# Ledger of designs, part 2: VH-VL binders against Protein AF-9 homolog (yaf9)

Target 1, 217 residues: Protein AF-9 homolog (yaf9), of Schizosaccharomyces pombe (q10319)
Amino acid sequence: MAPNTRVSKCQISRPILVGNDAKPLTKEEKEKAPTDHTHTWRIFVEGVDGEDISKWVRKVVFKLHDTYNNPTRTIESPPFEVIETGWGEFDIMVRIFFAPEAHEKALTFYHHLKLHPYGPRMEEMKASGGLVESVQYEEIVFNEPFEYTYKLLSQNPIGDGHGLAVESEPDHPFSQQLEQDEADKLDFAIQEVKKTIEMYKQQVQSLQGQKSSTPVE

## First folded at step 9 (VH-VL; from i7 with heavy chain S99G G100E V102T Q103I R104T T105V G107S)

Design j6
Fold by OpenDDE, fold request of step 14:
Structure j6 (fold): chain C 217 residues (1-217), chain A 123 residues (1-123), chain B 111 residues (1-111)
Amino acid sequence: as target 1 above (217 residues)
Amino acid sequence: QVQLVQSGAEVKKPGASVKVSCKASGYTFTSYYMNWVRQAPGQGLEWIGVINPSRGSTWLDQKFKDRVTITVDKSTSTAYMELSSLRSEDTAVYYCARGEYTITVGSDYFDYWGQGTLVTVSS
Amino acid sequence: EIVLTQSPATLSLSPGERATLSCRASQSVEYNDYSYMNWFQQKPGQPPKLLIHDASNRATGVPSRFSGSGSGTDFTLTISSLEPEDFAVYFCQQYSDWPYTFGGGTKVEIK
C-alpha cells in the first residue's frame, strides 16, 4: 500500500475519452501500407474538452492485435494515441496508468476498434468518405483517493461538476446524447449482425433440406 | 451479499454449441467486469475472456476468439459465455468471475466466482 | 503470454508447518508500485477463492496466516501455520498482460 493517506469517505471523478477514429486509405497510402490494409486508424485516450490529462495520467498502454508488430504500445506522453493501418476490426486493451505520485492503481478499458461505418448513420458515414469515430465517454472514479490524487484532481474541476451534459454544445461536443448515439450505433450494428447470422442459418437450413429431398436412387 | 450463480451442467456433442449463464446479484452488475475461466478436469485454470457489462466491450484470448462469444443481459444482470464448435478438449468446468471495477480505480480482481458449470463434450 | 511457473508442484506438509509456495512469471508483472498478481485457493469441487491480490494484499476474510510477497517476476505465497482446511491447490494468476494467465498450481497435501 502506498505510504500516502487516503481521503476517507471522499470520491472524486474525472472524465476521459477512450476511442478510435478511422478512415479508408487513399490510393497513395495503400501503396505504402502493408498488403491488404485498407484503413488507417487511431486509438486514443483523451481528456474531455481538450483537457490535458498528462497531469494525472502517466502513460497509456494499448494492446493491439497480435498480428501487429509490437502489439503492446506504451505511450508515455501526450497525445496518448496509436496510429496504425489495418483491415480488420479487433478489440484493444487500454490501460491507463496514473501519475506515480498518485499511487493509484491502473485502470483498464476495452475498446472495439471500428474501421467501417456502422449504426443508424452508416449510410451517412459512407457518404462522408467512410470516416468512423467510435468514442466512449468514461468517468474515472477515485474512491477514497490518496491525498495527492484528491488535491490534484480537485484543483481543476472540469465543467460544472454535474457530469456529462445532456446535449452537445459547440464548445462541449460530448454529451449524454452523443453517448446515447454511440450506444445506438453499436446496438444497431449488433442487430445487423444478428440478422445476418439468422439469414445464413436459414440458408444453411434450406440447403440441408434440399439435400434431404434428393432421393437416393 | 455478492453472488454469481451459473447455469447447470451441460452435455454436448462435438460440433455443438453451449451457452453458459452467470447471474450476478448483490452488487451493481454494470460496475464490474465479468471474466470467464475454464478448468479442464485435473488441470489448471484457463482464462477465456472478459466483458464490460456496461459497454458490452469484450476481450478474448486469441485461442477462443473464433469460438467464444461473451454477452450480457443488463436487465437480468446475467453474463453469458457461448462456446461453439465444441470439441472434446472443451470439456471443463466453466467459471464466471467478477473482475475489477469498470470505472473505479483500485478494485480487486476475481474476488467472486460462480460455482462453475461443467460442460462435457462427448460423442 | 506471460507464463507463470509454480513450484513445487506438490508440497507435503503437516498441520502447523509453514508452507512456502513460489510463482515465477516469464515477464515482470509489476507496474509502478503494484504487482498484478493474485493468489487463489481451490478445493475439490469448488471454484477458486481469492486469497491475495496485488501480490501482498489479503482478500477480505482471508486469515492472517496467509501472506503474499514478491515483486517483478518472483512471488511467494506463505502460509505461516497450516490448518487442516488449508490443504488445497493454490494458483497464482497475473493480470498485468492479456491474456490473463494462471500458474499450474501447487498442491498442498497432508504429509
Scores: ipSAE 0.855, ipTM 0.937, lowest interface PAE 0.5, mean pLDDT 90
Fold by OpenDDE, look of step 9:
Structure j6 (fold): chain C 217 residues (1-217), chain A 123 residues (1-123), chain B 111 residues (1-111)
Amino acid sequence: as target 1 above (217 residues)
Amino acid sequence: QVQLVQSGAEVKKPGASVKVSCKASGYTFTSYYMNWVRQAPGQGLEWIGVINPSRGSTWLDQKFKDRVTITVDKSTSTAYMELSSLRSEDTAVYYCARGEYTITVGSDYFDYWGQGTLVTVSS
Amino acid sequence: EIVLTQSPATLSLSPGERATLSCRASQSVEYNDYSYMNWFQQKPGQPPKLLIHDASNRATGVPSRFSGSGSGTDFTLTISSLEPEDFAVYFCQQYSDWPYTFGGGTKVEIK
């Protein structure tokens, strides 16, 4: 079979973690950091359960906020991460480039950098010295991959040792529970937005009702 | 058939806000990124930003970061673009356009577009 | 940002003639043998329509008279024989880097 033949009617998927961690700067760190910086943070792309993704990932490009010097960070070897200091949260674009042998287009993710405790575990995060972790579990799907990719990625099928534990373990912080927590956070945010929308709708209705009651003398 | 249907034309005053909707049908809404693009009269196309409908994650052009908010309602398969502090220069046709797969490698970009929404900012 | 320069700005041709449109990128938009370049057709009062994706692949439903070629920084859209419905504005667009950017367009008009 020609080395560049796609495996027809086959799909293969691989899990990855895209996320960040952050913590407040120590007094000593703050003295060395730019003015107004309050946190150190790390954005990363990792395999699940310590998987070395460098076999099929060539490089990861992180697009940071434009206020950073050289906001485009290209990481060509593990760990696929960027460490910086800052004070504000912002969106990071994460593009994964695959090995040349894969003959696949790059895949893009977007991650909102979290620096401050958030969500239902906000108090726990505060109690933990302000350590913040915001990680999303992503499954990359290769549709009809080339034989190279198929062979490479089929060696460690999803579920044989890489299944997300139902519960977070000390050595495996990524779990179905974490995914659910993230989903719950999103749902909560959506609900809050809906409430806000409803509030504004009611305000508009109230204002319209008041306009209709002013008799045109 | 994939369809993107946008809300109607808007006329706004400077300083106001506008929210444009884009209802998607004919495909799994959460499986594709949604882009927003605008075109001023007689001008070229300008990319505004993108959202992952599944995650709600966004990335905006630096030019719009302070004034644009992109959101989605997954229950209605609708994407929204809100632009605040409107200026005359914001007068344009605004388009939603379907982007790449959110998790599947090798997809096409910008293959389906909404019909466009004219936003006119005038004193 | 990646700047896309299209040439010519206007192309005046007759039906049946060959149209050649150029798009030059300020930097390479290629990786792993993929060129992150699209071509769009836009008619007055309509949204852009995808014609070519990844530099050389025709989008679904696009007539065979449309073809894309090029790599790196130089790309070409060719219309082998112009039909009356082909008189429109054509845009190139890159999605290799953010922000995504469009060329200024080439207007293909009737001579």
Scores: ipSAE 0.823, ipTM 0.905, lowest interface PAE 0.6, mean pLDDT 89
Fold by OpenDDE, look of step 11:
Structure j6 (fold): chain C 217 residues (1-217), chain A 123 residues (1-123), chain B 111 residues (1-111)
Amino acid sequence: as target 1 above (217 residues)
Amino acid sequence: QVQLVQSGAEVKKPGASVKVSCKASGYTFTSYYMNWVRQAPGQGLEWIGVINPSRGSTWLDQKFKDRVTITVDKSTSTAYMELSSLRSEDTAVYYCARGEYTITVGSDYFDYWGQGTLVTVSS
Amino acid sequence: EIVLTQSPATLSLSPGERATLSCRASQSVEYNDYSYMNWFQQKPGQPPKLLIHDASNRATGVPSRFSGSGSGTDFTLTISSLEPEDFAVYFCQQYSDWPYTFGGGTKVEIK
């Protein structure tokens, strides 16, 4: 069979983790880091349950904030990760390039870098030293993949092929529950931001009101 | 049939905000990225940013990071682009354009566009 | 950002003639043998229409007279024989790096 034949009417999916972890800089680390940096963080693309994705992922490109030197980071071998220091949260573009043999276009994800504890478990995260983990579970779908990809990805099924487990297990932390938890965290964060915005708006209004009441003597 | 239908033309004063909507139909809204692009009169195209409708994750051009907010309403399959602190230079036709698949490999980029929304910023 | 330079700015031709449009990128837009370059056609009062994706693939419904070629930094859109409806502005666009960027456009006008 010609190595470049697509498997018609076939679809294969493969789970992947796109996410970051972050923690506050130690005193020693802070001395070595830029003055305003407060956290060390890692953005990563990983297989689920420790799967080696290097068999079908050729490289991952991370686009960091423009304030970083060489904001485009190309990682061509595992671990597919970038470690940096920073102070602010920002969106990272993650583009996954597949093995040449797959003859597939790259897939893009956007991940919001989380540095600070957030969500309903915020207090717990704070108590744990400020370690933050923000991970997206993604199922990459190959529609009518080439035979190479199909064979490769079909040989190592993860789970029952029916998607995310409902509940997380010690060895399988990624589940529907985890996804829901992440969603809840994000929702909570959004609400907090809204509150903050409202607070600042009120402050601005208050300040403006005070300026108007100062009689020009 | 895939359709992107945008809100009507807007006239705004400098300093105001505008929110343009893009209602998607004919496909699974959450399965594709949504891009926003603008075009000043007689000028070229300028990419503003992108959103993953499924996750709400966005990425904006640095030029717009402080003034643009892209959001979606999944329930109505509608994407929104809000631009604040409007300037005369923001006068343009704003387009939504469907991007690549969010999770499926091999999709095309910018294959469907809204009809455009003219935003005029004038004193 | 990747700057796309299109040339010529204006191309005056007659129906039936061959149009060759150039797009040069300031840096390579290739990854794994894919060129992340699109071509769009835009007519007055209309949104851009995708013509070519990935440098050489015609979008659905695009006539065969349109073809894209090139790699790396140099790309070409060719219209083998201009039809009256082909007189428009053509843009190249890269999606290799963020921000996505467009060329300045080439106006194909009737001579």
Scores: ipSAE 0.822, ipTM 0.905, lowest interface PAE 0.5, mean pLDDT 90
Fold by ESMFold2, fold request of step 14:
Structure j6 (fold): chain C 217 residues (1-217), chain A 123 residues (1-123), chain B 111 residues (1-111)
Amino acid sequence: as target 1 above (217 residues)
Amino acid sequence: QVQLVQSGAEVKKPGASVKVSCKASGYTFTSYYMNWVRQAPGQGLEWIGVINPSRGSTWLDQKFKDRVTITVDKSTSTAYMELSSLRSEDTAVYYCARGEYTITVGSDYFDYWGQGTLVTVSS
Amino acid sequence: EIVLTQSPATLSLSPGERATLSCRASQSVEYNDYSYMNWFQQKPGQPPKLLIHDASNRATGVPSRFSGSGSGTDFTLTISSLEPEDFAVYFCQQYSDWPYTFGGGTKVEIK
């Protein structure tokens, strides 16, 4: 389906998570890994709260360090991730490709792979046996998307209304849907804030009740 | 009006370091990737790397990875490229160039280049 | 990395003539309706100037005599009627994969 037209004065955003987790190899895992590798890690692109981003993401390409076999990894279905072992930290290029029907260029992110405890949570990570997470929340902005993309992103207004910014034109064909999308965006944001608060409350309670370091499985 | 203004020419000895600046104006500095490219005399263009000015994340061509650092100062809208352990082969004009949008899909992109900074490495 | 091969290395032409410059990529630089291929003009002592982005889109302020075409691996820059200011070196650039790479250039010079 060729695009009809772009939706003027419209910016729609969608949240994603781009990042990695990692942990030191166990003794058993080291037996299966190259001798100089010290960690297992996973680089990924995910939706927030289980959102299925494959409805608008067609594929994700991860470009790894050139020491990896086939370092350009193309993932065409969820989960959009690569799992590997290694020893060093390096920059991974992450390119997100949209559905052909969207008629949009791919969007690029750069992620520095973290294997070792770092930052304000360094001591917490060390205490957990070296479990590391480095995850960024991104708001992808679709500027004046084609009608195909606008309709696709609007199919779940309550869950997918996040990040909509549209100037109202009362007789524009999408005006009523855009008003509903704005309301859904606010509801979604409120729910995310409440959920985030509850998650932090749970983390605080868990840390206060801890008797030993976090388990390593 | 978009403008990228680079620091002046440098003459360095082998083994020294150089830090080239690129001050941006006329646009939202953090909305576009910033690239560094060099051109040796009489030669073509060679891409060095890129930085997301908002996040500070970078990617550097492998041939430079041990010697180049790309950074930004958001408060002054300035990007920097520092090249260490200079060799005579590093003699070139170094350009900053505005790249793609960092988070926006569906817009046309225009490229703007700094005027270039000649770095000469000689004994 | 993606190698860009430009041909010819030199075009010797007169003002008013049509210039046709070729750029071939070692692998496809295309996805959806976009080709990740740009064209630049460079005059001595000046930085490169963007002419064409994404294979066929003229950059703002670029005269209509400049046009780009092509897809996949084969791309063309056309200058329909050369003006005196068009005698320069032209580079193609891909940004489909890292590292980003440039072609070796085509010098358009006065015959």
Scores: ipSAE 0.523, ipTM 0.778, lowest interface PAE 2.4, mean pLDDT 83

## First folded at step 12 (VH-VL; from j6 with heavy chain Q62R)

Design m7
Fold by ESMFold2, fold request of step 14:
Parts: sequence; C-alpha cells; structure tokens
Structure m7 (fold): chain C 217 residues (1-217), chain A 123 residues (1-123), chain B 111 residues (1-111)
Amino acid sequence: as target 1 above (217 residues)
Amino acid sequence: QVQLVQSGAEVKKPGASVKVSCKASGYTFTSYYMNWVRQAPGQGLEWIGVINPSRGSTWLDRKFKDRVTITVDKSTSTAYMELSSLRSEDTAVYYCARGEYTITVGSDYFDYWGQGTLVTVSS
Amino acid sequence: EIVLTQSPATLSLSPGERATLSCRASQSVEYNDYSYMNWFQQKPGQPPKLLIHDASNRATGVPSRFSGSGSGTDFTLTISSLEPEDFAVYFCQQYSDWPYTFGGGTKVEIK
C-alpha cells in the first residue's frame, strides 16, 4: 500500500491504563517534603501486559494543578509518569502525543487524582494503610490509520480481541461470535486492570516492608 | 443532523444559581468531549470547561473557582452547566459546544454549538 | 494560559475584495503536523460557526473561498473574495493548552 495513505475501513484498538496511585507520607518522607504535604502520588500512562507503548507514543504531557512548579510536565520516554507530593485532589489533564510518522493529533484524557480511600473499596484501602489506586482502562481506537501506524500495530499484536477491526456490513445483525468477542475484550480489560492494580499494590507493600534507603546528598 | 439544543433564557438575582441544559442529538453523545463557553454582551468568548460524557471526568477553568459544575446525563444525551453565587458580571450568553473525540484517533470531525442561553443577573 | 492576539480589530472592505485576518499565539500551538488552532465566524444573535479546524482544514460545508494557513504562533484566515454573507466577526481559538482560549476577534465590515 502507499506509504502516505490511510487504510480504509480499518479500526485498530490498543488498550492503555491511565491512572494514579498514592500513599500517605511516612514520617521520614514528611521531613523531606513541604510541611503541608500529606501524600506521595504517581500519575501514569502504561501499556497492558508489558506492551511497550513508546513504539507508538512519542510523549505524554501531564498538566498538574497550577500550584506546582512547572505544572506542565512533558515525559518523552517510558515510564510515562510523574511522581509528586501533595495534599489535595484535583483534575490532571493527560495528553498523549503519537509518533510524528503517524500524522495524528494528540488524544486527551482527564483524570481525577485520588489520594484518599474512596468508593466501594474504601474500607480495604483504609486497612492497607491508605494505599490508594485509581486506574482506568482506555481503549484507544485508531480509525483508518496511515500505513505507518497500521503496519506498526498489526505487526505487533497484543492479546486476543485487540486485533484489526473493520466496520460490520450494514443491516446484518451481530453474530454470536462477534458478541462473544466483545464480551471477551471487556473481561480481558477488567482482568488486566485488576491484575495491574494488584501488581502495584504488591510492589508498594513489598517496598514498604523494607528499610528506607539513606538519600544521597 | 447534529444538534445541540439548550434550555431557555434565565433572569436571576445576585446570589442565585442557574443550571443550563444542552441536549445533543444526531451523533454518539459519548464519543466527543462537551465544552461550555460564555460570551458577555459586547465581549469575546471565554471557555469555562469540558466534560467527557462517557466518564464524567471534567476540567474547569480556575477563574470560576468552586462556582461551576458540569455534568451529563447519558440516558438523555444531555449536558448541564450550573453556575452558583451569581454576580452581575456573570450576565452572558452560555454555549455548549462539541469538542474533540474522547478515544478515537485519525478521524476528522466537525464542531457544533448550541444556540446559546442568555443568563441575565440583575438586582 | 495562551493569549491569542488578533489583528486588525476591524477590517473595512467591499464585496469582492480579499480579507486577510491574523492571529498570533503567545506560544506555539503546534505538534507534529498539526496546529491546534481553529477559526470561527460569528454573526449577531448567532452562535459561533466553525470555519477552519487545525489551522488549514475547512469544516464541512464551508465554501472554498475560506482558507487557513500558518504554523507555530502565526496564523492567517483568508477570504479570497468577500460575499455579502461574510461580513461578521471572526475568532481564532486554540486548544493546545488549558484553558482553551479565543482571540479578541476581527470584525469584517462593509466599507
């Protein structure tokens, strides 16, 4: 196909995780942080099941609350994350910029930073010492991508249900297999978010069980 | 085909609240961000904020402080903007406007505006 | 906050003439091949109407006499031959950074 041509009637999806984790500052961390800060937190954009999203993501821009120094944070290589301390919850703008060769506009997400236990699992979060995670699964849809993106994504598959999709024929009902494929994608997405959350919980808990390192001065 | 139909004009006293609605039709409501913009008489346009109709996540211009709330009702494809503690300088036409795609890359889109809702704040 | 400065404030022209409207951003609104800059037309008592999206792309149904150009911080809307219905106020708008902002407008009026 021609190098600068969009692939007609083609949709390719790619899952990402957008979210934050947070925990209360330890006594030692509080001594190093601004006096009124109560938590450390991390906002991030990640691939699913170990996908290296930097192959199609050039950079991620996180816009923090105006009270932070240089609140527009540009991250041009993985991990696409920002780590900070603070005391309040606010909305973070997350903008994903694609490789220049993709010739696509950036895609924007909004994430409400969570520091405090919330929602149906509030009591579990309190019991864990205030470890909080707020992670959303997003299915980015590339509609009629240019050949560059088409080749990149189709030649680097990720799991069942995340392959090439094309428009259904008009007037035909969904097949039972197509309905099952959509259900499988939803179940996969739910399990991946749960798995990722559990992985981060275990990593944080493991690190909290270790002695803190002495900072290099 | 695409239409954004807003609620009618409001006359309010200082200190009151107003809630403007914007009913969308002719497209998939959750596929595009919804923006709110206002224009005071004889003045330029001022962006208020944006909502993702699918997730309910928002961003609000800090200049409105805690006085503005933007919400959606997906079942009726309707966006709402509520402005509280009204002041005389809040007199303006308030617009809803369809914005960017929420999760789709690579499609051209067009932007549509509601007809506007005049909110007059006078004592 | 990105400030958009439009010039001139008023452009007095006759039907058939070329109109050239300028918009300058206080910082770049460009990434990759895209400029996050739109142009709108507004007539009294009406909402703004999108003319040009992403600096140079005509919105659906917009006549070919409207064209947009520019990159980085400097953008231009051109109306190649003014029609009677083109006498209106024109706004540029950026969506590169939050809050999204509009220029002060250029009023194109009949001379």
Scores: ipSAE 0.712, ipTM 0.858, lowest interface PAE 1.4, mean pLDDT 84
Fold by OpenDDE, look of step 16:
Structure m7 (fold): chain C 217 residues (1-217), chain A 123 residues (1-123), chain B 111 residues (1-111)
Amino acid sequence: as target 1 above (217 residues)
Amino acid sequence: QVQLVQSGAEVKKPGASVKVSCKASGYTFTSYYMNWVRQAPGQGLEWIGVINPSRGSTWLDRKFKDRVTITVDKSTSTAYMELSSLRSEDTAVYYCARGEYTITVGSDYFDYWGQGTLVTVSS
Amino acid sequence: EIVLTQSPATLSLSPGERATLSCRASQSVEYNDYSYMNWFQQKPGQPPKLLIHDASNRATGVPSRFSGSGSGTDFTLTISSLEPEDFAVYFCQQYSDWPYTFGGGTKVEIK
């Protein structure tokens, strides 16, 4: 049993993917799904490049929207994922619990579930049959981990151990470019929401102005 | 030194909206979650929600999901909480509080708080 | 949600006396030997101040007279010898499950 001793002045990082994929329901699937549901989606926590994270991740808890039955989903074995159907986008809370041998506190992420094509590549996403992939690359940092965690995570270095590659490769799709692309998508979505809000504000103002101009005969 | 400075007191009518700001300094704004908590006069503390400043992702208590919006401006290291359709029961002091690290394991929770913003809802 | 019950609601003591505050959770807030429980002190007109994190760890700058103990569902904040500045309201808070919740508070007042 690795001694319960922290490795002083050492940090170790491991990449993970937190994200979702989604696609429209087929006609057959729609017949089996609740009447208002339009998409199937999957929320997941995965290792990068197929890494098995189950050695250092004990369980993942997903907190879904309250409209779902049993909105708290605890996954204790790989794959760390939840598959559901739905119609609306919402935020999912994701908490990663580490192996008992790690002696570390849980880490929390928040992921906005994407069901519809979005961002500057929206048209490309539409052309792909409506498949949406929204993935966050995260580097979990263990500060002065216990020897168990240090040894375990040092055995399988991903890449050069220093951040994301600048460009995506066929065998390594996650890169700084991918991160930037995702950031751009989010920024675009935020701008679209702002525009929509402004549009509705203007409409309300216009309607109010029209009501004030109607002489009470 | 870590500081959270909130906007001033607000007086609103029922049905109106209020937007409270929380300016962070003394640390990397995007590296920590930001929480919002409120306290009605003479009452306990109520957690409202949280935001990841780096990504803009939020999670709200079900009680507030339809009326609260939490946002950030990274350029100014400022978090915002907007509460719409105000009611008399929304009269409270609203606090921002720094949460855990977004990517580092083992960080502390709620270690720094804003000074609070009193929001009074009266007819 | 996890309900936190604090007792007593009010504690009347004199300076120099020992204060013992209780916080009971409706379910366990423990995992991997960590208890996801905080204690806060709040004075009138001020925000809460973190005193104890993870059930037993004093926050930076907190005097040694403050201590936290407990595990699972039962937690205790102890002030070994009350100072005049310690008369305030104390809250427990859990962050094991969502939503995060606070206890109703214990008011420590001067006898």
Scores: ipSAE 0.812, ipTM 0.901, lowest interface PAE 0.6, mean pLDDT 89
Fold by OpenDDE, fold request of step 14:
Structure m7 (fold): chain C 217 residues (1-217), chain A 123 residues (1-123), chain B 111 residues (1-111)
Amino acid sequence: as target 1 above (217 residues)
Amino acid sequence: QVQLVQSGAEVKKPGASVKVSCKASGYTFTSYYMNWVRQAPGQGLEWIGVINPSRGSTWLDRKFKDRVTITVDKSTSTAYMELSSLRSEDTAVYYCARGEYTITVGSDYFDYWGQGTLVTVSS
Amino acid sequence: EIVLTQSPATLSLSPGERATLSCRASQSVEYNDYSYMNWFQQKPGQPPKLLIHDASNRATGVPSRFSGSGSGTDFTLTISSLEPEDFAVYFCQQYSDWPYTFGGGTKVEIK
C-alpha cells in the first residue's frame, strides 16, 4: 500500500489520558510563588499503561487562563504536560497534534482544572493533604487512517482492544467504573455549588426583606 | 436526519438572564461538540463558546466567561446557553451549531445549525 | 485572536458571472497540510450554511460551482457561474485558534 493512502474500511483506536493533578503549596513553596497562589497543578496528556505516545503524537498545545504569561503552551516531546502554580480553577484547551506521517487533523479536548478536593470523598481528600487528581479516559478513533498510523497502532496494541474495562484491575486502574466514579464526583461537586448559590440567594433575599421592614423614621 | 431545534424568541430587561435551549436529534449527541454563536442585527457572527456534551467540559470566549454558562442534558440531547447580566448589546440571534467529533479524528466543523433564537434586550 | 478580513464588502454581479471572494487571516491557520478555514453562506432570516470546510472541500450537497482555495493566510471562495439563489452573504471562519472567529462577510448582490 502506498504510504500516502488511507486504509479503507478500517478503524483503529488508541486510548489516552487527559487530566490534571493538584496539591496545596507548602509554606516554603508559597513564599516562592506569586502572590495569592495557593496550589501547584499539572495538566497532562498521557498514554495508557505507560505507553509512549510520541510515535503518533507530534505535540500537544495547552491553552491556559489568560492571566498566565504565555497562556499557550506547546509541548513537543514527552512528557506532554504543563506544571504551574495558581489559586483558581479554570478551563484548559488541550489540542493533540498528530505525527506528520499520520496526515490527520488535530483533536481537541477541554478540561476543567481541579485544584480542590471534590466529590463524595472530599473530606477524605482534605484529610489526606488535599491532593487532587482529575483524569478522563479518552479513546481516540482513527477512521480509515493512513498506513503509518494503521501499522503503528495495530502492531502495538494497548489493552485487549475492547476498550475500557468494566472494572479496574491492579495493573489497569482505568475502567468504566473509574469513569463513572469521576462523573459522580463532578456531579456531586456541581450539586454542592448549586446548594451554595441557593444559600447565598436566600441570604440576599433575607437581607433585602430586612431593609424593607426598617421604617424610615 | 440531523436537526438542531432551538427555543423561541426572548424579550428581556437589562440585568436579567436568558437561557436558550438547543435540542439535537438524528445523531449521537455526545459524539460531537456543540458550539454557540450569536449575530447582532445586521452584524457578523461572534463565537461564544463550545461544550463537550459527553464530559460537560466547556471553553468560552474571554468576553463571555463571566456571564455565559453552557450546559447539556444528555438525557434529552439538549444543550443550553445561559447569559446573565444582559445588556442592550446582547440583542442578537443566538445559534447552536454542531462542532467536530469529540473523539474521532477528522470531521466537519459547524456543519449543522439551529434555526436561531432572537434575544432582545430592551429597557 | 485571529482576525479575518473579507474583501470586497459588497460584490455586485449578474447571474452567470464568476464571483471571487477573498478572506485574509492575520496569522496562518494551517497545520500539517490542513487549513482550518470554513466558508458559509447566509441568507436573510436563516442560519449560516456550511459550503466549504478545510479551505477546499465542499460540504455535502453543495453544488460544484462552489470551490475553495488557498493556504496559510489567504483564502478564496469562487462561484464559477452565479445562480439566482447564490445572492447572499458569505462568511469565512477559522478554527485554528481560540476564540473561533468569523470574517465580516461579503455580500453578493444582483447588479
Scores: ipSAE 0.849, ipTM 0.937, lowest interface PAE 0.5, mean pLDDT 91
Fold by ESMFold2, fold request of step 14:
Structure m7 (fold): chain C 217 residues (1-217), chain A 123 residues (1-123), chain B 111 residues (1-111)
Amino acid sequence: as target 1 above (217 residues)
Amino acid sequence: QVQLVQSGAEVKKPGASVKVSCKASGYTFTSYYMNWVRQAPGQGLEWIGVINPSRGSTWLDRKFKDRVTITVDKSTSTAYMELSSLRSEDTAVYYCARGEYTITVGSDYFDYWGQGTLVTVSS
Amino acid sequence: EIVLTQSPATLSLSPGERATLSCRASQSVEYNDYSYMNWFQQKPGQPPKLLIHDASNRATGVPSRFSGSGSGTDFTLTISSLEPEDFAVYFCQQYSDWPYTFGGGTKVEIK
């Protein structure tokens, strides 16, 4: 058998969502929860648009605040999530472990649990009765993966084909920059389309108004 | 060349605050976690916390929880650590250190360190 | 919190001799092919310098006389033949679990 080797000068990326959602406990839920808890919340790691990440993620470890019983939570199959109740916001350490055959170190994220409405969408969250989400899009980069991982990811592509530059760079600026560049291009295009649509709608309404506002006898 | 350049030494009174800066160059600032570590005179190393420079997400050791704040300014590639309510026990050299990649699988940890910033807390 | 215990505290040796430094973790720091254990060298007035990452991998630019070994909870740094510049303090460091912790150090000093 051929030895399993790294694929030189290759970077493959895959999108993932890391984040939490939360809502206030209802009256009925409070009867079953610890007395001082105010919210239910869910921390998770998911694929984008329902993609199954368990093909390359072996397990996810969530480390909660030390006031929780068994605060280190190991989830070895999808859904990679923890559901709890609580009262405070705190930092959760999220560590993603890959299949043993990938021969790769785990990847670490830090997530601040949000329970209360915040940020640009604060008024929407308040209006919904305190339904909160805090979710980040991450583009995981496999730098010069072993053949196992290369074949796995090549055979199970996600739309758009996130294959990247041929030359690898140890200080790679690429992971978050590429993700941001693509997001920025999409945002810009969407805004230009919206401007064009609004302009068209105004032109149509103006022509209809001219026709209806000057009737002839 | 990767370089982390920290602000100069500080002398503070108990109860004051100190803010140490760490300016990064020679690499993409947002691609690596930034760690803060301190070393009291003649003592070992103590990890304080970490920040994702792209997202601003942090984790702080609970022994510093209410006294330490770690932030970044992406536009200047600079990380900051602020320690408040200083005590004599906080006298130490404070280091910034480049850590793991934020979203790339595999990396060295603590592979580049700042030169250190001596903070002296005395009455 | 994972406690790292280094031994000996002080190692008095001459140039050319072999140095063997030990680090024991209070629980396993290993997953897959990786032990989440690093080794650093620190000289007076300088920041720590990474020597070995992930138990056995020599950091870039580190001389071949430095090597790391071990797994699970027991780790060793070996300097095959001490050079004058190798007299320093050596720390192990784990990043398997939070908070990340360092050992108390082993001072390698000239006999």
Scores: ipSAE 0.726, ipTM 0.859, lowest interface PAE 1.3, mean pLDDT 84

